VH-VL binders against q9umr5. Designs and how they scored, part 433

Target 1, 268 residues: q9umr5
Amino acid sequence: SYKPVIVVHGLFDSSYSFRHLLEYINETHPGTVVTVLDLFDGRESLRPLWEQVQGFREAVVPIMAKAPQGVHLICYSQGGLVCRALLSVMDDHNVDSFISLSSPQMGQYGDTDYLKWLFPTSMRSNLYRICYSPWGQEFSICNYWHDPHHDDLYLNASSFLALINGERDHPNATVWRKNFLRVGHLVLIGGPDDGVITPWQSSFFGFYDANETVLEMEEQLVYLRDSFGLKTLLARGAIVRCPMAGISHTAWHSNRTLYETCIEPWLS

## First folded at step 21 (VH-VL)

Design xh3 (framework fv_acimtamig)
Fold by ESMFold2-Fast, scan of step 21:
Structure xh3 (fold): chain C 268 residues (1-268), chain A 123 residues (1-123), chain B 106 residues (1-106)
Amino acid sequence: as target 1 above (268 residues)
Amino acid sequence: QVQLVQSGAEVKKPGESLKVSCKASGYTFTSYYMHWVRQAPGQGLEWMGIINPSGDDTDYAQKFQGRVTMTRDTSTSTVYMELSSLRSEDTAVYYCARVGVPYSDYPWGFDYWGQGTLVTVSS
Amino acid sequence: SYVLTQPSSVSVAPGQTATISCGGHNIGDKDVHWYQQRPGQSPVLVIYEDSERPSGIPERFSGSNSGNTATLTISGTQAMDEADYYCQVWDSRTYVFGGGTKLTVL
């Protein structure tokens, strides 16, 4: 039988966002127990990411305990960062495939309608003034704001992403790395037409340097230092890259071809 | 600035198909989900379904499943609602309405509405 | 199927407080939105998520939601507030609207 699947949504989402994904899974893997977590829905998705990690942790523990053969995670957009932290803080997770669906794994630096809606007078060039304040770090979107022109502020002020990526030291870093490395497969999905995740290569652990030139995962200090296990996972053959053009940010969970190509193969 | 402009009133015969358009302006068309709601004369509001203008994925209320189709054209910032096999009880004002939070199909309130399209189904 | 119950009509004198109820099983656990519709016009969102006001909506409009009843309150009611009012929730996979309340300001 198939391993249970746990789905974690993104910014301003709910379980409703995955109605098509659930249909696809049911068609190709009938009998799969899929739990789409309805925690931090809608406006609650703005709560600090560490708060969300705690809540999702409490929800996934009984699901994992009932599945000794393991579980799969499908984590969309901001939800992919929640799942990154979940895999690091849980000493006993039994996740086989972690499917990161267009998530800003190295952070976000983009002029999106999220910014226009939340901070109408702000642009990506000046959002660092808000996000890297103590007040700003109480909002999930600021927890992964990564301004490449103010990397010193990012490293000092980011209460979440800089710590999870091992870009700033943390007492638990060694344990977090050990826990994360227990994952069976890290499946990275994203693409150039997403339109929200900026740079889109952030979904594959690439990111801007100070000149806004994208450096891919293998050129990142985080990878080279193996800060949380990316180099080890790649050497083990556990990292899967599945880029696809032509898919906008809100379409990753509702595109059949994307599902069949990038998700379905990892739902044993 | 934000406007949703719908096509004009129509008279249809039973068994025909209806196709109403809703042209958006004043915002990024592909960033906001669009809904369709109808209102029969002298009656209340009834939700018909939702469309994602960027991904073209849809979801329809059970009552309309099999008869309704929602589509979009990003080059003209227009959404369409087509209802087939029309009956006299389909006589209504049809509205397009936007959810006010970008990139989200969460059930927010509808912040902007089109002016409505009156459709009369009679022989 | 989830059902929202509203009174068919409410009458108030100008300057008095109008109260419009929206009844639903455990509606306090849901987010309630309220719309105002004048004859021949499109609905206008006046309250969202139980108690929040959109920009441009007067402060005399307020909302609450607890237990089995959500309430739209209009203080200092004016002639211009005369309209039909609809409550709305999301249940499972559909929006549900109340039957509407005609507010008359006499």
Scores: ipSAE 0.887, ipTM 0.938, lowest interface PAE 0.7, mean pLDDT 95

Design xh30 (framework fv_acimtamig)
Fold by ESMFold2-Fast, scan of step 21:
Structure xh30 (fold): chain C 268 residues (1-268), chain A 123 residues (1-123), chain B 106 residues (1-106)
Amino acid sequence: as target 1 above (268 residues)
Amino acid sequence: QVQLVQSGAEVKKPGESLKVSCKASGYTFTSYYMHWVRQAPGQGLEWMGIINPSGDDTDYAQKFQGRVTMTRDTSTSTVYMELSSLRSEDTAVYYCARVGVPYSDYPWGFDYWGQGTLVTVSS
Amino acid sequence: SYVLTQPSSVSVAPGQTATISCGGHNIGSKDVHWYQQRPGQSPVLVIYEDSNRPSGIPERFSGSNSGNTATLTISGTQAMDEADYYCQVWDSRTYVFGGGTKLTVL
């Protein structure tokens, strides 16, 4: 029997986005109980990430309780950040594989059609004025906006990402780190042709410095300080990196080769 | 400005196949999912399916499964809907329609529609 | 298979309020979209997600959705509002449209 799988969607998504992923799992791991959470669907995905974390937490508790041998998480795009926070705030989660599917783990700094649609007069260079206001922090996309040219504002104003990454101090940091470290495997998936996640290496805990040069995970201060356990997980052999070229942002959940290479091996 | 321009009217015989095109302009073609909807003369609207212009993945309404194929060409910003084994009951105006939110296959309302392509299936 | 029920026709005098119902089991738990289709034209989205108006749609168009009935309301109805109106929901991996309501302004 396979461990249950919980799927958390991204910005403007619903369970429908994972129809192909569910077919792949059913083919390779028949009998797997897969729960795709239909919370904060569509426009509700814009709600502040801490509000989403609370709602998803309430939904996953009974699923985890019924599976004493553990569960797997597959968390797509923005959903990967929800799952990061779940693993930190939940005392006694029993997650084996946390599969992060093209999620901006160090933040987002891209001129995308999301930005044009939500803030038509903004560009990535000036969105910091909106996102790092109290009003902007009421929108999920601003909770992980990480402008590398205004890192001081990001560190002071981010109500979510800077805190869960341990980039700014928080009273619960020690407990969050202990909880996160209970995860069995951290499987990071992403690629250069995503077209939305900017820089794409954010899915692997890499990010821009002030000159927009990408520094990889091992060069990040959060890794070097082991702020929430990345260095410990890597030393334990618990971090898996699975980059793949040729996959656009909306295709990660519908590409069979990606599934077979990066996801299937971690669904025990 | 956003426009969806469809191919012209077609007359087909039973048993033939139909291929309608829908050329998009005024926005980033690969950022928005596209749907196909048809309308028989004097009848209501009927959803046929969805295509992802970036990933080329599709999903079809159960009624058309096995007869419909949706494809896209990113070089021309065009989506296609092909319907095979035509019957007289397939006589309809065929529409392409865009969802209004980028990168999302969530069931949003359709914000822009093509002008429609009349297909008549007769012997 | 999920079914949406609309009246086949509704008639109102100019300037009066028209209401068009869309009945469906537990439809209040779904997002309802409404389309206007004038003769010879493509459908136009007039209400999305129960009660929201797209840019360019007059304020006289409004929507509501609760229980088993969603309603499109057109206040101060004008001759140009003569059209077929369709409600739409998503159910079990498919869009479902109502049968359409012909609005006559006479």
Scores: ipSAE 0.877, ipTM 0.936, lowest interface PAE 0.7, mean pLDDT 95

Design xh31 (framework fv_acimtamig)
Fold by ESMFold2-Fast, scan of step 21:
Structure xh31 (fold): chain C 268 residues (1-268), chain A 123 residues (1-123), chain B 106 residues (1-106)
Amino acid sequence: as target 1 above (268 residues)
Amino acid sequence: QVQLVQSGAEVKKPGESLKVSCKASGYTFTSYYMHWVRQAPGQGLEWMGIINPSGDDTDYAQKFQGRVTMTRDTSTSTVYMELSSLRSEDTAVYYCARVGVPYSDYPWGFDYWGQGTLVTVSS
Amino acid sequence: SYVLTQPSSVSVAPGQTATISCGGHNIGDKYVHWYQQRPGQSPVLVIYEDSNRPSGIPERFSGSNSGNTATLTISGTQAMDEADYYCQVWDSRTYVFGGGTKLTVL
């Protein structure tokens, strides 16, 4: 029948965030085994992303082993970056659809209430001083902080995003690329009214240049160099882009129209 | 400075509906989830539900499902709680309360509360 | 349904330590929040996630949570601490509050 679905939440979330998504899946694909992982919930979502990847890896291994036909991943916000790394570090994943739900795939450079709450005196323009320190890299949000005005610091200090994007060398890069390329479909979802993911095109592998002009995926060096397989996936027809206006950051997992348009078709 | 200001006291008859408002100020209204909690006279606190001020999605405690509706108006930074088919046991002080972490419906503690709205239901 | 049990009242002399318990099955596996409510006033968060104090809450307030019991501890108790105290947890898909404890300082 339907392949199992594994859901990975975002910053300050838990499985509770997906209550409406679960209802939608049950309505359209009754009998689907959906596992929403309650790891690194709430404040624990601030732990370094590599630590989260290890924990989620341990949780998904037995689920994937029980489903030889394959599994689907739905990964929301920060969770999309966890899933990016999972697909790269797992030599034996059997993921069919990787559904990235408004995730900052090229990083984040937003002046959000997350910053005001975590670092009350900081703004996006000066957060690089905290994030690109060893102390800052112990926080998940700093692992994907991508200041376009301090790209040298990002490349040297990012312990996570620069490595999984192949923007900085890593001994495992070739194996990570080979593993990632096993994915059946990369479904990218996001939109201009998200209000948190900045720029919103980060969800589609676009990002700011030094003048804060957005360059889309095909203009990025990581795509042009095919650093982890985006160009290969696109040529294979495996990348799906599903932008939708009118959806705020906390509504992607609870909007029925979005579910029917962007998620439901990929849950075979 | 964060403030949650609720509408004034109401007296209702059984079978009527009530609609309590909670106007937020001093922070970005759409960034924080809002909860509703009630307290019957001399009794403890009872959770009613949650609303996302950004997406307008809701979740209600099972006891109130079918009778409660939560809505918001982003232009006035106001959330509403409407309870229908009132009974005498619905007599209570109704509170709105904000979760303490932005963009999160995780079960955080409630860092700010409205002043409460007393609703008396009697014949 | 998950149930939190609190003593209905606790009395303590001024300057002494007050302890208020909150009992629940495997409550140590959950995060516990504590609220103070003075007569005619809204609740005030005094402890969140077992043991953390919000800004402005005196350091004489502390919390712990282990096994089947969470505890709110008020050292050097003052007359201003007279209030009802409520514990709160999340269980599955709902918040659950304890029945409340009236603290008397005499």
Scores: ipSAE 0.883, ipTM 0.939, lowest interface PAE 0.7, mean pLDDT 95

Design xh32 (framework fv_acimtamig)
Fold by ESMFold2-Fast, scan of step 21:
Formats: sequence, C-alpha cells, structure tokens
Structure xh32 (fold): chain C 268 residues (1-268), chain A 123 residues (1-123), chain B 106 residues (1-106)
Amino acid sequence: as target 1 above (268 residues)
Amino acid sequence: QVQLVQSGAEVKKPGESLKVSCKASGYTFTSYYMHWVRQAPGQGLEWMGIINPSGDDTDYAQKFQGRVTMTRDTSTSTVYMELSSLRSEDTAVYYCARVGVPYSDYPWGFDYWGQGTLVTVSS
Amino acid sequence: SYVLTQPSSVSVAPGQTATISCGGHNIGDKEVHWYQQRPGQSPVLVIYEDSNRPSGIPERFSGSNSGNTATLTISGTQAMDEADYYCQVWDSRTYVFGGGTKLTVL
C-alpha cells in the first residue's frame, strides 16, 4: 500500500489547485490517501507564515499519527516554506519524501503581478521599505521577501525566512536542525520558465548576491554552515534536484510529464 | 485598459461544432485564469469551465464533459472554447470572463467579461 | 447538487433601498459574488467575497453573508440600477449561480 500524501498549497490557492495532481496520483498509485489541506485559502494565504505553520501543524499531527510507515509532503510555491518550517518545529514528524514544487527556498526578488496587485505603486527595488517594517512582516509574501541590495535589513527584519534558513541566530536552531534532518528525501523541483519565482534557482537554494549574480546552494552560507542540515542531507544522498524547462509557475501541479519525472518516483 | 474581445455571432445546425474566440489585451495574458460562462435566452448564467493561459490545463463543468474543449494561443493572447455535437438547447450567449487575482485558480469573482457571442442552433 | 435561490423579481421606488436575497445551505461558510446585468449587456461584478466593492462601483452597493442567506443591498436606488442581479458561489469544483433577480425601479 502507498504512504499517505499531504499537500500544502501556495499564495492565493486552495485544494482546487491540485485537482490534476490528485488525478495523476490516483492513476499511478491507486488507493493512496491524499489530503489537500484547505487552510489559509485565497486571501487567508496572506496571513503571517508562522501563523500558517501553527495551523498546518495542528492539521498534520493526526494524519502523521495514523501512518506509522510515514507520509509524503507535496508543497507548492509559498507552501514549500510552510513545509520547511513544519519539518523543523515538529519533534515527531515521520515525513519520508518532502517534495517542494517551485518554492522560493532562499527568498523572492521578482517584479510579479502579485506585487502589482498588492502594492500597485511598488517595484522590487523599493518593496523593502514595506516588507522590512513590522507591519509588512504581518503578510506572508514579505516573510520571504529577500532584497539582495538590502541584505542587512532582510537579516534583521525577516521574522520567518532568515530564521528557518539559519541566516540569523535563533535559540531553537539546534532542535530545528535535528527535526529537519529526520526527513527521508528532499525533492527540489523548479525551472527557468517559472516566470514568478525570482531567481528561479531559489527553488534549489540558489540566490542573488549583491550584484544580482546567482550563487548556487553549495556557495550559500546556510549550506556551508550546515545551518539546518542541507550539507548533511546532500552527503547522505537525500537531496534530489529535478529542474525542468518549459513549465510556468501555475503549471507545476498540473503537468503530467513533470509529475511522472519528478514526483511519481518519490511516492512509495 | 483591460479588454476581452470575442468573435461574432454564429448560426449552427444540430450536430455541428462551435468555436468561439476571446482575445485579451491590457494585462499580462498568462497571469490570469480565464473562464467560460453561457446564458440561454431569457435564462440565467451557467459555468462551463476554466483554462490556465500559461499551462494550458483545463477543468470543465460535468454537464459539458466530453463535448467542450478549451485552448489558448499565447502568441495572440487568445482563448478558445469549442463545443461539439450541438443541440437546440445550446442556443445561448457565450462569455469569456477573467478572475481578478493573478496566478490563481481560486474561485474569485470575474472582474472582466467579454461582450458575449450569440450562438443560435436551429434546424 | 448545490442550489442558490433568489426571488425572481424585486420592485422599489427611486431613492428607496433594494434588498436582494440569495439563499443556500450554509452559504455563510462560502464566499459570495454578485453580478449586475443590464439588458443586452455583459454581467458586471458589483460585490466580491461577500462584501467588497470593485473599483468604480458606487458606495450604495453593499453585501453581507451569514447562515443560510447572502444579501445584496442597494441604497438610494436609481433608475440606472434596473437590471438582473445574480449571486455566485463555488461548491465542490464548480461555480453555482442563483437564478437571478430582476430589479425594477418604478
């Protein structure tokens, strides 16, 4: 029988976003119990990420408790950051595969229609003025805003991403690392044609330096310090990188070839 | 300005197929999901389905499964709705309509609508 | 299948308040959108997510949603408000529309 799958959606999404993913799983792994969490749907996805982590934590505890062989997580876009934090704050998770679908693991620095819609007078170069305020940190999108030209402000003001990535010290860092390292596989998915996640390499723990040159995961301080276990996981052979060209941001959960290539092999 | 411009009125016979176009302008075409809604003369609104202009994935109302196909052409910022095996009860005004939030198929309200395409199916 | 019930017609005098109901089982747990459709024209979104107005919609339009009834309220009703009004919700993978209410301003 197959392990249960828990799905966590992204910004402005709901369980409806995964209708095609559920069909694919049912076709290839019939009988799999798939729970798509309908928490923080639509506009509620703007709530602070720590609030979302608490709510999703409460929802996943009984699912994990009933699956002694383990569970798989599929976490899309912003949802991948929620799942990162879940794996760190839960002392008792039994996650086998954590499948991250185009999530901004090192942060976001893109001029997207999300910004135009939420902050119509802002552009990526000046959004730091809003996001790195106490008010801005009450919005999920600002919790992972990472302006490479104001890295000092990001490190000081980020209430979420800088902490879970170990970019700023936190008293729980050692416990969070221990918990995260219990994951069986970290499956990273993303690609150059996403069009929203900027830089797209953020989905693979790469990010801009101060000159907007992308540095890959192995050059990141969080990897070099092994702040939450990336270097340890890579040494164990537990990190899977599955980049795919030709897939836009809203297509990662609805592309059959992507599913067969990057997701299906990690569902047991 | 956001604008959705649909193809002109059509007269069809039972058993034929219909293909309506909806050309978008004034915004990033691939950022917003598009829906199709129809309205029979003197009747209410009926949802037909949704298309992702970036990923070309679709979802159709159960009533139209097997008869409807939605497609898009990103080079012309156009979505299409095809309905096959037409019957007299398919006589309606067909609308394309955009959801108001980018990159989202969440059931938002439809902020912009095309002008409608009247299709008459008669023998 | 989920059903939304609207009165077929509502009549008000100019300047009075029009109230259009949309009944559905536990509709208060759903987000309700409202559309105005004048004869021969495309629908226009007048209220989204229960109570929010799109840019360009007059403040006299308001909405509420609780229990088994959502309500569209038009204060100081004008002749130009004469139209069909449709409520809309999402239920189990489909949009559901109410049957529509014809508002007459006499």
Scores: ipSAE 0.893, ipTM 0.943, lowest interface PAE 0.6, mean pLDDT 95

Design xh33 (framework fv_acimtamig)
Fold by ESMFold2-Fast, scan of step 21:
Structure xh33 (fold): chain C 268 residues (1-268), chain A 123 residues (1-123), chain B 106 residues (1-106)
Amino acid sequence: as target 1 above (268 residues)
Amino acid sequence: QVQLVQSGAEVKKPGESLKVSCKASGYTFTSYYMHWVRQAPGQGLEWMGIINPSGDDTDYAQKFQGRVTMTRDTSTSTVYMELSSLRSEDTAVYYCARVGVPYSDYPWGFDYWGQGTLVTVSS
Amino acid sequence: SYVLTQPSSVSVAPGQTATISCGGHNIGDKDVHWYQQRPGQSPVLVIYDDSNRPSGIPERFSGSNSGNTATLTISGTQAMDEADYYCQVWDSRTYVFGGGTKLTVL
């Protein structure tokens, strides 16, 4: 009688990305009801993150309602940010384990093939010109673009990440913090060989300062001010950190050792 | 300039195994998923499976499960497709094909194809 | 198993519009890709995600997809367009291809 699991995919993904994860769960926790949400698949994953949050909210409400013992979330890459916001905007979620698979929780500043494909003339150093425009904020990837050399622009222009992290004030901040704090466990997974999430420590709430030196979670103002509850969760013993080397960005959902070490223990 | 260059034509006997290579160049090899598709003489296209070149993650069409194995070598930017227990009906041109969006196994269209490898399975 | 149905052949005069259908149950809810294959050559992607053209594909190629039919349209058809055309969708855990349509330009 395991709790149901809800899976939220990342940029340019679909439920197909989790075929191996589903096999692992079925082998170790047979009978688990796993729902991989096929919303905002493929190119639709570029839709604004607040639009995605609304759609996923509508999909998870009936699943959570049918599971009074609670549910688990497994949220991959960009999907981890959707789940962050989901837990904050839902006054009545019953999530036990929120498992974040290599998600850019403090933002992204990577020179990746995503940029070459989407913005062929751009590199990480000049993408701020596009992302911090009103037009750019209509794309999910720009909602969590965090240029450490233009932090003032990020704080003023980010319509999503700066707000959900409490880096900029919002009228709902107190309610969002209260809602997020209802989570049983925050399981953070990531690693140095990801190759896409930059810095990789963003998956653990670390991020670059203006000199591109990584500051870990406990040195972030968001943590120190306890803006959405990270310090409270850590004090409660509710944050789990599970870094693993040797795993590329597209392999977090398909590596058996990663599953057994970082995910399986949290699927009660 | 993106190119996928496959190994040359082969003649095999029933019961043998086949291993076709596909060498990629002109892009970041590990960023794009690779697929294998075959085409029997005068017939249509048939999907065989997918491989993640940054890992060993694979998925095979049900028809080929148990007979096909896909691997990669990142040092040479090459993917391989091995098909065992060959039958005469395995006579076909075998293609490697790249999906058009980086870091994604979503069912995108195949933007670049290898030149094909003709495999003839006969007595 | 999901099935895509294409006409085996279509003939058009040079300069006229060719239409190639691809029938499938609720295919309008799927993303349809189209490939051109000339004799002895590898397939070439001419339309992806129902109606989008890859770089280098002439503007005379267009696509649509609704209900139970996806359509590849070639306006101002030229002799060089003579080829086999295949539609493709994803269903469940596999790519499904249509049987192919031979386009003849006479």
Scores: ipSAE 0.879, ipTM 0.936, lowest interface PAE 0.6, mean pLDDT 95

Design xh34 (framework fv_acimtamig)
Fold by ESMFold2-Fast, scan of step 21:
Structure xh34 (fold): chain C 268 residues (1-268), chain A 123 residues (1-123), chain B 106 residues (1-106)
Amino acid sequence: as target 1 above (268 residues)
Amino acid sequence: QVQLVQSGAEVKKPGESLKVSCKASGYTFTSYYMHWVRQAPGQGLEWMGMINPSGDDTDYAQKFQGRVTMTRDTSTSTVYMELSSLRSEDTAVYYCARVGVPYSDYPWGFDYWGQGTLVTVSS
Amino acid sequence: SYVLTQPSSVSVAPGQTATISCGGHNIGDKDVHWYQQRPGQSPVLVIYEDSNRPSGIPERFSGSNSGNTATLTISGTQAMDEADYYCQVWDSRTYVFGGGTKLTVL
């Protein structure tokens, strides 16, 4: 029988976004128990990511307890960061495949319509003034805002991403690394035509340097220092990279070819 | 300034098909889901379905499943709603409406509406 | 099938408070949106997610939602507020609209 699948949505989303994904799973892996978590839906997705992590943790504990053989996570966009933190703070998770579906794993530095909607007078170049304040850190989008021109502010002010990535030291870092390393597979999905995740390589742990030149995962200090286990996972063959062109940000969960190529193989 | 401009009024016979267009301007067309809502004369509002303008993802109300098709053309920032096998009860004003938040199919309110297209089905 | 019930009409004198109800089973667990529609015009969103006002909507418009009833409140009602008002929710996989309330300011 197939392991249960837990789905965590993104910014401004709900379980409704995954109706096609559920159809695909039912067709290829009939009998799979899929739970799409309806927590922090819509506007509530703006709540601080640590608050969301606590709520999702409470929801996934009983699901994991009922599946001693393990579970799979499919985590979309912002939801991929929630799942990153879940894997680190849970000392008893039994996740086999963590499928990160176009998530800004190294952060976001994009001039998107999210910014125009939330902060109409702001651009990516000046959003650091809002996001790296105590008030700004009460919004999920600011928890993973990573301005490459103000990296020192990001390291000091980020209450979430800098900590889970081990970019800033934390007392729990060793335990978080140990917990994260229990994951069976880290499946990274993303692509150049996403149009929202900036840079798109953030979905593969790449990111901008101070000149906005993208450095891939293997050139990142967090990888080189093995801060939360990426180098160890890669060495054991547990990291899967599945880039695909031609897919926009809101289409990752509704593209059959993407599902068959990047997701289906990891739903044992 | 956000604007949704729809095609002009149509008169149809029972059994025919209609195709209404809605041209968007003043915002990034592919960032917002577009919905279709109709209103029969003197009656209330009825949701027909939605389309993701950045892809081919659609969802239709059960009542219209099998009769409605929604499409888009990103080069012209236009969405289309096609309804087949028309009946007299399909006489209505048809509206396109934008969901109020970018990159989401979550059931937010509709913040901008087209001017409406009157379709009369009679014989 | 989920049903939203609104009164067909509400009358209020100018300057008084108008209250328009929207009844639905456990509607307090749903997000309620409200639209204003003047004759011959497209609907206008006046309240979203129970109690939020879009930019440009006067502060005299407010909303609430609890239990089995959502309410649109218009304080200091003006002649320009004469319109049909529709509540809207999402149920499972579809939007559901109330039947509409005709507000008369007389």
Scores: ipSAE 0.837, ipTM 0.919, lowest interface PAE 0.8, mean pLDDT 94

Design xh35 (framework fv_acimtamig)
Fold by ESMFold2-Fast, scan of step 21:
Structure xh35 (fold): chain C 268 residues (1-268), chain A 123 residues (1-123), chain B 106 residues (1-106)
Amino acid sequence: as target 1 above (268 residues)
Amino acid sequence: QVQLVQSGAEVKKPGESLKVSCKASGYTFTSYYMHWVRQAPGQGLEWMGVINPSGDDTDYAQKFQGRVTMTRDTSTSTVYMELSSLRSEDTAVYYCARVGVPYSDYPWGFDYWGQGTLVTVSS
Amino acid sequence: SYVLTQPSSVSVAPGQTATISCGGHNIGDKDVHWYQQRPGQSPVLVIYEDSNRPSGIPERFSGSNSGNTATLTISGTQAMDEADYYCQVWDSRTYVFGGGTKLTVL
C-alpha cells in the first residue's frame, strides 16, 4: 500500500487549501492515508516558526510511529520551512519524500500583498527595520525575511532561517544535519511565474547576492560548506528539482499537470 | 481605491442561464480570492462559491454544484459567475465579494463587495 | 447543517447601546464576521475575526465571541446605523450566514 502523506500549509492557509491535492492523490494513489494538519491556521500562521515547529512535531509523531515503512511530507510555501526544521529537530523521523512546494528555502525578499496587509507603510527595502528587531522575530514572515542588502542584520537577528540553513552557528547544528540527512528524497518545486516567492529560485536554494543577482544552490556558501547536508544529498542523488513555468503561488496545490509531473512520482 | 463593478440587471425565463461579470480594479487582481454571494428578495445572504483568480480553481456550495460555473479573465481583471437551469427561486441580487486576506482561500471576511446584479427569473 | 440564529429585529433610542446576538453551537471556537447592509446597498464588513474593525469603521462598533454566542455591540447608536446586520462563520466547507437583524433607531 502507499505510505501515508502529511501536508503542512502556508501563510494564512488551512487544510481547505488542499482539497484539490487530496482529490489528485485519491485518484492516482487510492487508499493513501492523507493527513492535512489544521494547526496554526489563518492568522495563527503568523506565530513564530519555532512555535509552529513544536506544534507540528507533536502532531506528526503518532503518524510516523504508525507507519514503520515511512511517510511523505508535502509542505507548501512557509510550510516548507516548518518541514525543514521538523526534519532537523526530529532524531527519529522516517520521512521518505519531502516535497517542498514553492517554499522560500533561502528566504524571501519580495514586495508582496502580504507586506501591504501586515505593514502597510513598509516596502521590501525598509522592512529589515521591523523584521530584524526582537518584536519582528515574533512573526513567522520575519523569521525567513532575507534582505540581501543587510546580510549582517539577517545573520545576527534571524532566529529561524539563518539557524536551520547553518548560516549562523548553533549548538545543535551537527545533530540537525545528521537528522536532515535521513530524508529519502528532497523534492524541490517552484517556478518563475509564482509571483510571491522572491526570488523564485529561493525554492531551489538559490538567492540574491548584494547586487540582487541570483546565485544558484551550488554557488551558495551553505551548499559549499555542506552546512546542513545539501551537498551530501545531491551527491547521493536524493535531490529532485522540478521547476514549472506558468504556475502562480496559489496554484501549486491545485494544478493537475504540476501534480502529475512533480508530486505523483514521489508518493510511493 | 478598490472597486468591484458588476454587470447590469437581467430578466430571464425559467430554464435559461445567466452570466454575471465582476470587474476588479485598485489592487492586484490575482492576489485575492473572489467569492459569489446571492440574496433573494427580503431574505438573507447565501454563499455560492469561490474562485482563485490566479489559478482558476474553484469550489462551489453543495446547493449549486452542477449548476454553477465560475471563471476569470486575468487580462481584464474580471470574474464571471454562470448559473444554469434557472428557476423562479433563483431570483436574487448576486454579489461578487473579495476575501480580506491575500494569497489565501482561508475563510476570512469579505472586505469589498460589488454593487450587486439583480436577476429576475419569471415567465 | 450548522445554523446561526439572530433576532429578527432590535430597537434602540439614539445614543443607547445596541447589542445584536448571533447564536451557534460552539461558535466561540469559530471566527465570526459581521456585515452591515443598508436598504438598496451592498453589505459592508464592520467586524472581522470576532472583534477587529476594518479601517474606516467607527470605534462605536465592537464584537465579542465566546461559548455559544457572538455579539455585535454598537455604542452611542446613531440614526445612520439603521440597517440589517448579518453574522457569518465558516463551517466545514461552507460559509454560513445568520438570518439577519434589522436595527431600528428611534
Scores: ipSAE 0.854, ipTM 0.926, lowest interface PAE 0.8, mean pLDDT 94

